VH-VL binders against Toll/interleukin-1 receptor-like protein (TIR). Designs and how they scored, part 10

Target 1, 165 residues: Toll/interleukin-1 receptor-like protein (TIR), of Arabidopsis thaliana (Mouse-ear cress) (q9ssn3)
Amino acid sequence: TKYDVFLSFRGHDTRHNFISFLYKELVRRSIRTFKDDKELENGQRFSPELKSPIEVSRFAVVVVSENYAASSWCLDELVTIMDFEKKGSITVMPIFYGVEPNHVRWQTGVLAEQFKKHASREDPEKVLKWRQALTNFAQLSGDCSGDDDSKLVDKIANEISNKKT
Below, E stands for the ipSAE of ESMFold2; O stands for the ipSAE of OpenDDE; V2 stands for 0.75 times the mean of E and O plus 0.25 times the DockQ between their complexes.

## First folded at step 1 (VH-VL)

Design re09 (framework fv_refanezumab; at its last look DockQ between E and O 0.03; V2 from the best seeds 0.00; counts 0 for: pae E 17.3 > 2, off the site)
Fold by ESMFold2, look of step 2:
Structure re09 (fold): chain C 165 residues (1-165), chain A 121 residues (1-121), chain B 112 residues (1-112)
Amino acid sequence: as target 1 above (165 residues)
Amino acid sequence: QVQLVQSGSELKKPGASVKVSCKASGYTFTDYAMNWVRQAPGQGLEWMGWINTNTGEPTYADDFTGRFVFSLDTSVSTAYLQISSLKAEDTAVYYCARGPYDILTGYEDYWGQGTLVTVSS
Amino acid sequence: DIVMTQSPDSLAVSLGERATINCKSSQSVLYSSNNKNYLAWYQQKPGQPPKLLIYWASTRESGVPDRFSGSGSGTDFTLTISSLQAEDVAVYYCQQYYDTPTFGQGTKLEIK
């Protein structure tokens, strides 16, 4: 693998706070980390025929924040990550940042409104894939944010270090 | 050394309930999923579902929704299967089985010794 | 659900000879992107829990003797015991874990 960690996140929610701190700590520990900030890419996406950073990563740290599921790009990425997780080629580490895990699992709370919009604008089969990816994602073991982001960053980095063996 | 130790056999009457325990040792309990598998006398293996040992969220196979409840006590590295409103057809050996790290589906690399639940009037 | 069908239901083999057990799935358990077959084999002796033998169709679990091997791809899989030992008398199960896990009905292996 080229990367130890693939970071999946919504830049708007987390770019200048949690993700910045997490990325710096992972790099400080010599954990090879790909940070996919889709909003800084100005809407650019990988071609489906090219080898993606997800494919060459050991772990995917997926930070689901308030507006993660509002982004079709984040949801498409999650579907891909969960496809690799199902086949056993990547280990997914869920991070529920400022959201309730059961709201992610069943797309309730703020996610209900987001999915109402998706259903009105997108192909039903695509929306179903997005919902299933979130439900499967929320079934995995993961961490929730609290009042101290630095403790969460350390916990995540420690878990990755312990699992690299 | 990985071990899964289940509670002893149970003899129950129809309509009663039972709670089977599965105590894990020799590994970090929350790093692996816990599956439950049923085997009726003289029959094959039937996957009942699994529980995410980190989040406590169960997933049940279609035939096991309703009377079957998976739960955990992570403080003692123990998974539980509770069966309510027992029927004669619930007579079986119930296994707990550890799955690989945090996958929704997978193979089971370590199994408990099994708990025979017998339901008769 | 993916249905797993084993053949034969029962097999008698002389000590030291080859035993072959087949397993067929109702749909492919091969994920083409990683070229892995989501297929496992288990051994269950009387009064004992199942024991994992093979995963990913052909990878032997630690501590499993070399005489056990798995092969096949897609929908058709085989467990082979190259030289049957007395201790190999058991029921053998295949399992797919490509989707909701399901087991084959089992194959009872006996000494002829």
Scores: ipSAE 0.000, ipTM 0.482, lowest interface PAE 17.3, mean pLDDT 85
Fold by ESMFold2-Fast, scan of step 1:
Structure re09 (fold): chain C 165 residues (1-165), chain A 121 residues (1-121), chain B 112 residues (1-112)
Amino acid sequence: as target 1 above (165 residues)
Amino acid sequence: QVQLVQSGSELKKPGASVKVSCKASGYTFTDYAMNWVRQAPGQGLEWMGWINTNTGEPTYADDFTGRFVFSLDTSVSTAYLQISSLKAEDTAVYYCARGPYDILTGYEDYWGQGTLVTVSS
Amino acid sequence: DIVMTQSPDSLAVSLGERATINCKSSQSVLYSSNNKNYLAWYQQKPGQPPKLLIYWASTRESGVPDRFSGSGSGTDFTLTISSLQAEDVAVYYCQQYYDTPTFGQGTKLEIK
């Protein structure tokens, strides 16, 4: 019913490595975690049914990797998460995985080409909402990946354990 | 050698428009963001915004929406600042300045020489 | 907006002596996750564009003399010129790029 954590991530980049390790560690610590495995690249849009797990979660751990912003599903999901964060109903934990936070904040670096494609295909208002969500997201205190993924996993799990009490 | 070369000074009447150019050389134009910074006579530096040289998308600081337009011509490695409906308070030196994408955005490592825009009747 | 406040507004220092310019941000510009301070220092001589001296609070830009150094973290930053030379007469600006970029008001450095 009610989750402790909602995991937002780009499946292609992290599903079978970092996210798998993080998810298993959170579950091992009895942290009730929703992992969104329904991301679809080709044409399908963010589902209203997924809004419910976000709404009932205490925390959203959002793992932004190289291709996170290439996915309209991920971007729509982030907009929803940041809307609930604005309302004070969810605490967002940014994880920058192989990307520089300022690139996410300003949609530069690896995100520049991704947003060039979005601008050519999508409604301008939708693209603006995606940009605003990424900028607001990157302004929150977060964690960056480094040489040791296991340390980052432990840090995330410890922060969630400490804050949910 | 990295260089940003701006167009010459402009004297305009209130209500006119002006277009300032900034030509980049010595690097791949699309690898870096272009920032615009204004300095009114005797005043400090004011960041106006930036343009993404890959996407062509401009971002403006709150005080510089509406009358100010950033644009590009990537075929000649040139960025442009257009100011419409000029007011006396727009009198300033306008600088273009390069910002790195790959590591950061916001600090400016190379600057143009500046373009003085004077608005008077 | 993050407000940047420099002190003093003007400073007179004798040739060969140490000059110290301070910069304070209204909120922290240290990003804890990457341990970087999003703070830069610029030098502007009369009639010239600004020149980048320091970025990431303490990294000296290529070609900038060793006498220039940056220090500090979080909200309090310092630019130091260890032995003032005549060519160092300029206005110095700090800038944060943690949020929408903002500059300090500037510190005018003159020979005593």
Scores: ipSAE 0.006, ipTM 0.508, lowest interface PAE 13.8, mean pLDDT 85
Fold by OpenDDE, look of step 2:
Structure re09 (fold): chain C 165 residues (1-165), chain A 121 residues (1-121), chain B 112 residues (1-112)
Amino acid sequence: as target 1 above (165 residues)
Amino acid sequence: QVQLVQSGSELKKPGASVKVSCKASGYTFTDYAMNWVRQAPGQGLEWMGWINTNTGEPTYADDFTGRFVFSLDTSVSTAYLQISSLKAEDTAVYYCARGPYDILTGYEDYWGQGTLVTVSS
Amino acid sequence: DIVMTQSPDSLAVSLGERATINCKSSQSVLYSSNNKNYLAWYQQKPGQPPKLLIYWASTRESGVPDRFSGSGSGTDFTLTISSLQAEDVAVYYCQQYYDTPTFGQGTKLEIK
């Protein structure tokens, strides 16, 4: 695989804080990590010629933040990740950052409103796929953010390091 | 027929703000992305970014972050470009241009007539 | 970013003659999975917005005269006007949309 870790996240939420710290730590540990840059946001993540970094990654660290599910791009990405997860080709590591796992699982809380918007704008079949992906995602063992992001970063990095070896 | 009609020319002073509108007609507004392209006087075309007409999510090119804001009013099939803290170098014609949805934004098949924004003290 | 470089910067061609504009990308814009080149050509006349001429490197947009053709693959592309007409005086731009869209610097085509 080309990458050890694929980072899935909502840039506006976590790019300049949690993700930046996580990425730095992963790189410090020589963990090959794919992280999209500012130029590759909101639908510009991949060039057509290149395989999706998801396909060539061993782990997918998915950081679901408050506005993760508000993004159709993030949700599409999640669907892809979960498809690969189902095939056993990638290991998904759920990170619930500032959101409750049950809210993600059942699309309640802030996600309820987000999906109301999606329902008004998107193909119902697509919306259903998104919901299913989130539900399946939230059923996986994951971690929740607390009051110390550094601790969470270390936990994630340690877990990946141990599995990489 | 597909049409993109933009708002009229603007003359602004440095530090002011401007909001350019782009009204689409002749097609389903939300079926296509909306791009913004800048062209300074006598210069080439610069892709500024695009906005997802379904989600309203904007994406800005690196050179167009901060002072540039894309927005929508889907009820009237209109896209907007707002530029704040205008500078002399912002003097240019700004185009909205329709594009297909793809992995990345594609080519632009229909263009607005352009909006000249002149920034002068 | 993929850099698009056109050549020449300006071109003067006699009426009825062939005009050739080249466009080079800093990296390939060919997608191997669908064998499509993510390359477009635009025509811009003075005081007007750009007009799409060619997309996917060689597909003519509806309404575009047959004298316009696009060719090339990978990194080298060419826009050809088989027989230059007076109304073809314009600036022509290539654009890649393989990655974050970028335009060439433009080629000014005039009548000799």
Scores: ipSAE 0.018, ipTM 0.560, lowest interface PAE 8.7, mean pLDDT 90
ESMFold2 (binder alone), look of step 2: mean pLDDT 94; pTM 0.953

Design re10 (framework fv_refanezumab)
Fold by ESMFold2-Fast, scan of step 1:
Structure re10 (fold): chain C 165 residues (1-165), chain A 121 residues (1-121), chain B 112 residues (1-112)
Amino acid sequence: as target 1 above (165 residues)
Amino acid sequence: QVQLVQSGSELKKPGASVKVSCKASGYTFTDYAMNWVRQAPGQGLEWMGWINTNTGEPTYADDFTGRFVFSLDTSVSTAYLQISSLKAEDTAVYYCARDEYSSGWYDFDYWGQGTLVTVSS
Amino acid sequence: DIVMTQSPDSLAVSLGERATINCKSSQSVLYSSNNKNYLAWYQQKPGQPPKLLIYWASTRESGVPDRFSGSGSGTDFTLTISSLQAEDVAVYYCQQYYDTPTFGQGTKLEIK
């Protein structure tokens, strides 16, 4: 594979803390990591499916934070990731960062308002695909953030290091 | 032995429609996306969009929405480009080109021979 | 839209001599997160479809002769043919894939 890890995240929530810590630790361990840094405020613009780094990665570490599902770009990326997970070509590692996994699973809590907005603006079939991807994602075994980001970073890095070949 | 074989040249009148085919052989059709690229006489190459060979979902470049339709027949490993309401400016060679899902970038390693579409009046 | 501009439009080079073709992008095609330049080069001979020569700015496609090399980063890229052969007469195109793919206008390479 070209990359060991593809990192999917909402930059606004995690770029300058958790993701930077995780990325540096993975690189320190010689884990080839693609960090998908969607920096534009209007990152909800339509784009073709992000197939390149996802397709050539062994693992996808997907960090769902409070504003991840507010981004149509993040949701389109997740649909692509979960399609490859379904085909068995990528192993997805869910990270729930400051959100309840069941809220992600059913699009409730903070996601309810986000999906209310999506339903008013987007095609119903597109919204259905986004919902299904989140439900499938949340059914995988994952980790929740706690008080110590460094412990979570080490846990993720150790799991990837142990499975890397 | 990878081959992309396209249908023959077409001569059409303005307002007509045309359907170009691209038949793949020598590889697993669904391991590669299919792209369409246009080359007008004396001009450079212009990417039109791609179709996902696993899902059948087309994606069009901004200049190629509306009159252009990408489709597939996976049972015969063939991709199609249909152009409706033909205009003189559509006169060009149309190429199909593949790119590999596992590589995941828009570098086109194999191309069809091209189909010349001439719109005359 | 990223605009690709090649120079020169045409170039005549003697057999065995070095040919250099330049390509400029209106925006950087270097992605900082992976440190890759999303830039390819193609060769198109008369009556034939384009053939991929170089991808990731400097990686040679399998089967492409060593005399072809790519260099550059960000917005300025070069394709070099170290010792021109008769079969190298063609139009050469650069292409970015940092955004939706766009091609340069082409450089026609002729024997002097």
Scores: ipSAE 0.009, ipTM 0.476, lowest interface PAE 14.7, mean pLDDT 83

Design re11 (framework fv_refanezumab)
Fold by ESMFold2-Fast, scan of step 1:
Structure re11 (fold): chain C 165 residues (1-165), chain A 121 residues (1-121), chain B 112 residues (1-112)
Amino acid sequence: as target 1 above (165 residues)
Amino acid sequence: QVQLVQSGSELKKPGASVKVSCKASGYTFTDYAMNWVRQAPGQGLEWMGWINTNTGEPTYADDFTGRFVFSLDTSVSTAYLQISSLKAEDTAVYYCAREDFYGSGSYFDYWGQGTLVTVSS
Amino acid sequence: DIVMTQSPDSLAVSLGERATINCKSSQSVLYSSNNKNYLAWYQQKPGQPPKLLIYWASTRESGVPDRFSGSGSGTDFTLTISSLQAEDVAVYYCQQYYDTPTFGQGTKLEIK
């Protein structure tokens, strides 16, 4: 089974279970959503080829919060998502949750210290790929969080519903 | 070298509040997130949430919203857990446990010795 | 929530013999794009805090004896102690961190 949406996020950062609210709303609208293997039960598969959940998704909703870029897993995931976006096989929907898009684009603000640590601990070529992925990601048209998570959830779900078919 | 030292045991009545401390030493406090894990008597481990040591922003697991507050005093490398309106079912050993903030996994390499909180009337 | 189930609940093994503890997750904790299993193992002795033994399913924490090893992938994981020693008597917990952290119920290991 293919997915309509792949959700990329840093779990610890979502105030008031934002990702949980978004996931439930997408499912309520019959949007097939991959979140942390919730759709996979013992013995279930994405496709006959057993492809990566990212590869078999039409949309990626990427929620970049203040600590998304602190996670090497999140950064590796973003590199993979942006590689598929470049090929035209996935549509990326940027969500900036409590962070300024320009800080994500240039790895400034809260990301500056995070990348100082990455530079000291990781291979330089790997860090460069992470930076390029964030810059390319932030150049896409996206939405910023505000005071009302429910309005943002509805906005995201409406955009996906309108473009899914 | 790395140590997490917690405050001593507490005996409280239902409805009271308690504040547990966890003092870190032997590393740069702000490079590691602090997690809280509960263990009820004779039971297993239950993750409560974490606090960002750089920003002071806490995140709570679903079962630990409302009455539980995580906070910090970075000047003394100490994290705190406050529980208000104590109930008998809060009786447990509470552990602080550190997580490499710049790593990709929430696994815990060093733990405090634990603080027993007993709630009885 | 990902539910972690350990088996057996308790195990008695003779000194010098192999001990095997199993852990099953209700959903896969393998992220296929980075090929990592988000699973750790802890040892807890009576009156002590848990001690990290293994992370990323098979990576041994510094200072942990080489008789401890982790294996498995996806939903099925195993902690093996190749030659049980007296100091290994403890409760062992698996923990997933693919999603919000959850622990198995624990396996109590005793000397036969």
Scores: ipSAE 0.007, ipTM 0.550, lowest interface PAE 11.3, mean pLDDT 85

Design re12 (framework fv_refanezumab)
Fold by ESMFold2-Fast, scan of step 1:
Formats: C-alpha cells, structure tokens, sequence
Structure re12 (fold): chain C 165 residues (1-165), chain A 120 residues (1-120), chain B 112 residues (1-112)
C-alpha cells in the first residue's frame, strides 16, 4: 500500500477551498495522501510500470460536488474506485459537497442535465457504467457538507486516523 | 511552452493508409483531452472526435466512424490519427487540438495542421 | 446536431471602426445548472490553425487583446472587435460545445 488515502474530486468546485484544507490536514497527521490534481505542471505522472494510485490506496475519499458528474475523467475514476470497492480492496468514504445524496444516487437534480449531455455525446454502455457507479457510490454511508468545512475536514481526518489504528 | 507539433504533409493514392502524429509538450499530457478537427480546402471546421488521454478511449463523431482510428502513446505524449482506405474526399488539413474536460470542446491549443492530399 | 449559423458571411470594416459578427445556434447552449453558455470564438488567419479568442461566450482567452469581446446568451451570440486593426483580418468561427461540437460556417473579416 503506497497511499493511505486517494482523493477524488472536481478541481473546479473544491480545489481552492475544501480539498486544500482536507489535504493539508491529512498531511499534517502523516496520512500518505494522493491528490489527483489535474493542474500539475511538472509532468511527473505516476509511472505506467507501477500500479495506479487508486489500486495502492487503502481509502478513497470521493468528494462529489455540483460539477463532479459533468467530468468524464471524474466519472471514469469513480468507476475504477467502485470496482476496487466491490472487490474489497479499498474503503470508500463518500462526501456529498453541496449536492443531495439522492440526486447522486438517481442522477436527478443537477446531475439530470449533466447525464442528458453525456447521453448525447458518449457511448450508451459507458453512460450506463457511470450511472451504476454513482448509484453504488451513493448507497454507501457518507457525509454531507454543511455550514462549516473545517468540522467536516476534521471528521474525515479523525475517521481515517482511527481506522488506521 | 505549451505546444502541439504534428507530422508533415502526406500525398497518398486512393486506397492507401496514412497515420498523422501530434506530439504534446509543455504540459501534463493526460490532464487534457485530445481532439481531432478536419478542414477541407476552402471549407470550415469539422470536429471528428476525441480521445481520453487518461484512459485511451476514443469517441468518434458520426461521420468519422469506420476508417478513422484515434490512438496514443502516453510514454512520448503523442496522439495519432490513422485513416485507412483513403478517398479523394479525405483531402484536408487535419488538426489536433486539446481541451480540458471543463470546457467540453473549447480548444485552447492547436497543432499546426497536417495536410493530407489524396489523388490518383 | 446543433447547427451554428453565422452572419454575415463576409464583412468589410474600416480601420479603427467596430466590427460585429453574429452567431445563432439551432437550440440553446445555455446550461441551466451552471448558468454557462457553451460557446467559443476562434480566429483563423491564412495558413494558420484556429486560435481560441473567447470561451464561455464572454471569457477572453489569455493573451487576447481587450478589443475582442463576446456577448449573448442562449441562442444568440456576438463577437465584437471595438477598434479594428490590420492584424485582425481573418476568418472568425463560433463553436458550441453544449453537445457534440459544431462550428459555424465562418465570417471573413476584411478591411474597407
């Protein structure tokens, strides 16, 4: 296991606030965290000879925000994460950030228009896999964002720290 | 700094095959989708499809199924367009262009284009 | 497919004057959930690839001069060049990315 935590998130929605706070707190607690940051400029991506960061992580903290399901990369990543969750090789911690869990589960609300766009552009079988991954994800027990991001960050970090012990 | 460099012009006979390359530099190749856009002589722009550089999975526009294949070699940050069974109607400048997933098809960086001429 | 129609096909404008190019989509490209218009504008000079000028209908790409601006929402969009310069002679294309990407037919801009 190379990482304790894999962070899956939509950068546009959360990178410069919630994810930044969460990442710093996890690192402060010596939790080995992979942050999938698509704004990286240095070009040192994970070696293709090595296993993916998802495969070698113990936990996946998946932050589904308003535009998470608008991203094909986020949805592909979620499919991979949920495949490993089904195999029992990773523990998934759902975080619903500014979205209702039932909207994620059934692809309604803000996700309805996103999936209408996906249906017009993508292979139907691929869209069905994305829908199923979101439904399976939302069936897991998770936490919703509220009025205080710092409390949610502490809750996540404490849960990971306690499970590592 | 951020740049897409395509292979040189090609002159082919009908029925031949051609493979156009598009080499990315100055950014993380897998953070952006790679799109292909065609422009026939004196005509406008036609989106052909895109390839997910993280998964390698191609998606083709309806008019570009069958003879057209998108692929990539992430070890050298290069995307490829292969056209088989070339027809005179395939004569065009072929562009690669990147898009971030957030843009869904606004193309911020373009290759210089590759002219493919198909004639007997 | 969403059909993009530009007007006029060709436009001649005097140096220093305002140039206006219109683009109409066959259906709305405004996404209600994020209130963004999935529309871009490109400039293409002879022998060169297209260059992105505007995305999200009105956001200017880095390095693009302030004289270029985009406006509009839903189905009707405008690219404005406030004070035409010689270097602005080009074909301009609008493009939607709300659905599978489609381009307008292009507007050729010339100096009077």
Amino acid sequence: as target 1 above (165 residues)
Amino acid sequence: QVQLVQSGSELKKPGASVKVSCKASGYTFTDYAMNWVRQAPGQGLEWMGWINTNTGEPTYADDFTGRFVFSLDTSVSTAYLQISSLKAEDTAVYYCARSYDDYWGAFDIWGQGTLVTVSS
Amino acid sequence: DIVMTQSPDSLAVSLGERATINCKSSQSVLYSSNNKNYLAWYQQKPGQPPKLLIYWASTRESGVPDRFSGSGSGTDFTLTISSLQAEDVAVYYCQQYYDTPTFGQGTKLEIK
Scores: ipSAE 0.006, ipTM 0.534, lowest interface PAE 11.1, mean pLDDT 84

Design re13 (framework fv_refanezumab)
Fold by ESMFold2-Fast, scan of step 1:
Structure re13 (fold): chain C 165 residues (1-165), chain A 122 residues (1-122), chain B 112 residues (1-112)
Amino acid sequence: as target 1 above (165 residues)
Amino acid sequence: QVQLVQSGSELKKPGASVKVSCKASGYTFTSYGMNWVRQAPGQGLEWMGWINTYTGNPTYADDFTGRFVFSLDTSVSTAYLQISSLKAEDTAVYYCARDQGYSGYDWYFDLWGQGTLVTVSS
Amino acid sequence: DIVMTQSPDSLAVSLGERATINCKSSQSVLYSSDNKNYLAWYQQKPGQPPKLLIYWASTRESGVPDRFSGSGSGTDFTLTISSLQAEDVAVYYCQQYYSYPTFGQGTKLEIK
């Protein structure tokens, strides 16, 4: 299958609010969207024999929230997304949800403690790849959350709709 | 019921390949990492690595690079361990084990397969 | 890698008596920011997979009898069985998960 948009997010922070509204709005606009909900009812995501939803998407909307970088699962996903972005096969749309872009770029602020833990627990090469992916991600032009999620949802949906064609 | 069921024992000659399966049931397969642990006869436990069941990305411990491949078939909630160019020292029971997953993301293992004995002899 | 060393290698204890198994890590497995010890204990009986007993050094897994307890912090940990039962004959393993998982060599517990 082919998707217009791959949504990457930390379910803990955003699944039952911002992401639900964004997903519904994208689908309403006939934008084919894959939502990477890591807590699936049936447990089926993909087979190794099938291409990743990331690989077959035109855009990746990546929502980095307070606990996104606490998750090795989210960081592995971001590395994959940014590898495809570097190849020019996907357009990444950064969304900074309740975090400062500069903190994401340099792994400071709320990310500093998360990366101390990663440095203690993971291979140094893997941690460096995660840091590089976050830095490259934060260098892209992105949008920050404010006090109204509906306005941000509309802004994202409009940007995708305008670029889709 | 929440369980991991592994494939049956294998007897192989040196240089052959083997593929062990681990089928999960009773929980959301893609919410928990799948880990592989080896136990040679009469020896202790050795963590081989894990595979992220959501992304398909494997991570191998240093002693288990090259000949060892972790893979998945999420459509049937099954993880696989393939060992190529088998050596006598690969003779062991191989276990799959579930970690604490996406929510906890810590490597302690509350659910284990029954183990698969792989014997390599001429 | 963090090296886990158990003592003793084998232990014989009479039924109803206290059994104590020690585990030492080559580096601290206490993370100062969350104040948690990244250590687990497992029981393995012949022909069976390991069974989780304790995680976070002292938290007992659901269904594990209260005679099992874990204690310690940093580099020195203890598994205690307060009143040994016949079914407790097994090999016990400590495991750290502060970094990539490593296991102790195991302690064989038998009835005296």
Scores: ipSAE 0.031, ipTM 0.651, lowest interface PAE 7.0, mean pLDDT 86

Design re14 (framework fv_refanezumab)
Fold by ESMFold2-Fast, scan of step 1:
Structure re14 (fold): chain C 165 residues (1-165), chain A 123 residues (1-123), chain B 112 residues (1-112)
Amino acid sequence: as target 1 above (165 residues)
Amino acid sequence: QVQLVQSGSELKKPGASVKVSCKASGYTFTSYGMNWVRQAPGQGLEWMGWINTYTGNPTYADDFTGRFVFSLDTSVSTAYLQISSLKAEDTAVYYCAREYTDSSGYWDYFDYWGQGTLVTVSS
Amino acid sequence: DIVMTQSPDSLAVSLGERATINCKSSQSVLYSSDNKNYLAWYQQKPGQPPKLLIYWASTRESGVPDRFSGSGSGTDFTLTISSLQAEDVAVYYCQQYYSYPTFGQGTKLEIK
């Protein structure tokens, strides 16, 4: 295991505030964390000759925000994460940030329009895999954002720290 | 200086196959999806589908499944359209057109188009 | 299946006069989450590929003369050429990109 935590998120929705705060807190607690920032353009990306950071992580903290499911890259990443979760290789911690878990589970609300676009553009089998990953993800025990991001950050960090032994 | 340069015109018999190329230059190939659009003689524009240049995954419109294959050669920044078992009704100009594709799943408009490739199918 | 219908099929306008082309979608192409209309206009001259004129219903592409403007929202859209020039003779297509891209049937613009 090279990482304790793999952070999956949509940069546009969370990067300025919540994800940076969470990442700093995890690092402060000596939790080895991979922050998957898809905006990186230097040689810091995954090497094809090395295993995926997902595969070598104990936990995946997946932050599903308003536009997470609009991203094919985020959805492909979630499929991979949920495949490893099914095999028992990774423990997934769902975080619903500004979205209703039920909307994620059934692809309703803001996800309905996002999936209408996916269905029109992508292979039906691929869209089905994305939908199944979101449904399976939302059925896991998770946390919702509320009035105070700092409380959510502390809750996540405490849960990971307690399970790290 | 963005350019999409397509292969030359083709004259084929029914039952033959054709492979049309679209070579991109002047931009990062994998940052833009490639769309294919058909225009039959004297008719309007018809979207055939697209290929995600980052993942290599093609998506076809309902009328363009089976005989039509989209592919890539990223080493030379080229997209391909292959049509098998050609029919007279396939006679058309085929255009490639790029579309900005980032980590979002959102659609975009087609800002640059190839010059078109005329495929004529006649016996 | 979003069907795009243009009107008229063809029109003739005198040089220097205003030309208007209409486009109607069978369902709204306004996306509530970003409040954008997923609608573009293209110009096609004989023997040439289509050229992008307008995107997001009303934004002019770089290099397109300001006599071209787009307006409308939801299901009803208009392309306006405020003062027709000889080089504007072409077929004009609207396109939605809210779902699987579909084009209108085209409007042929000629000099009167």
Scores: ipSAE 0.000, ipTM 0.521, lowest interface PAE 11.2, mean pLDDT 84

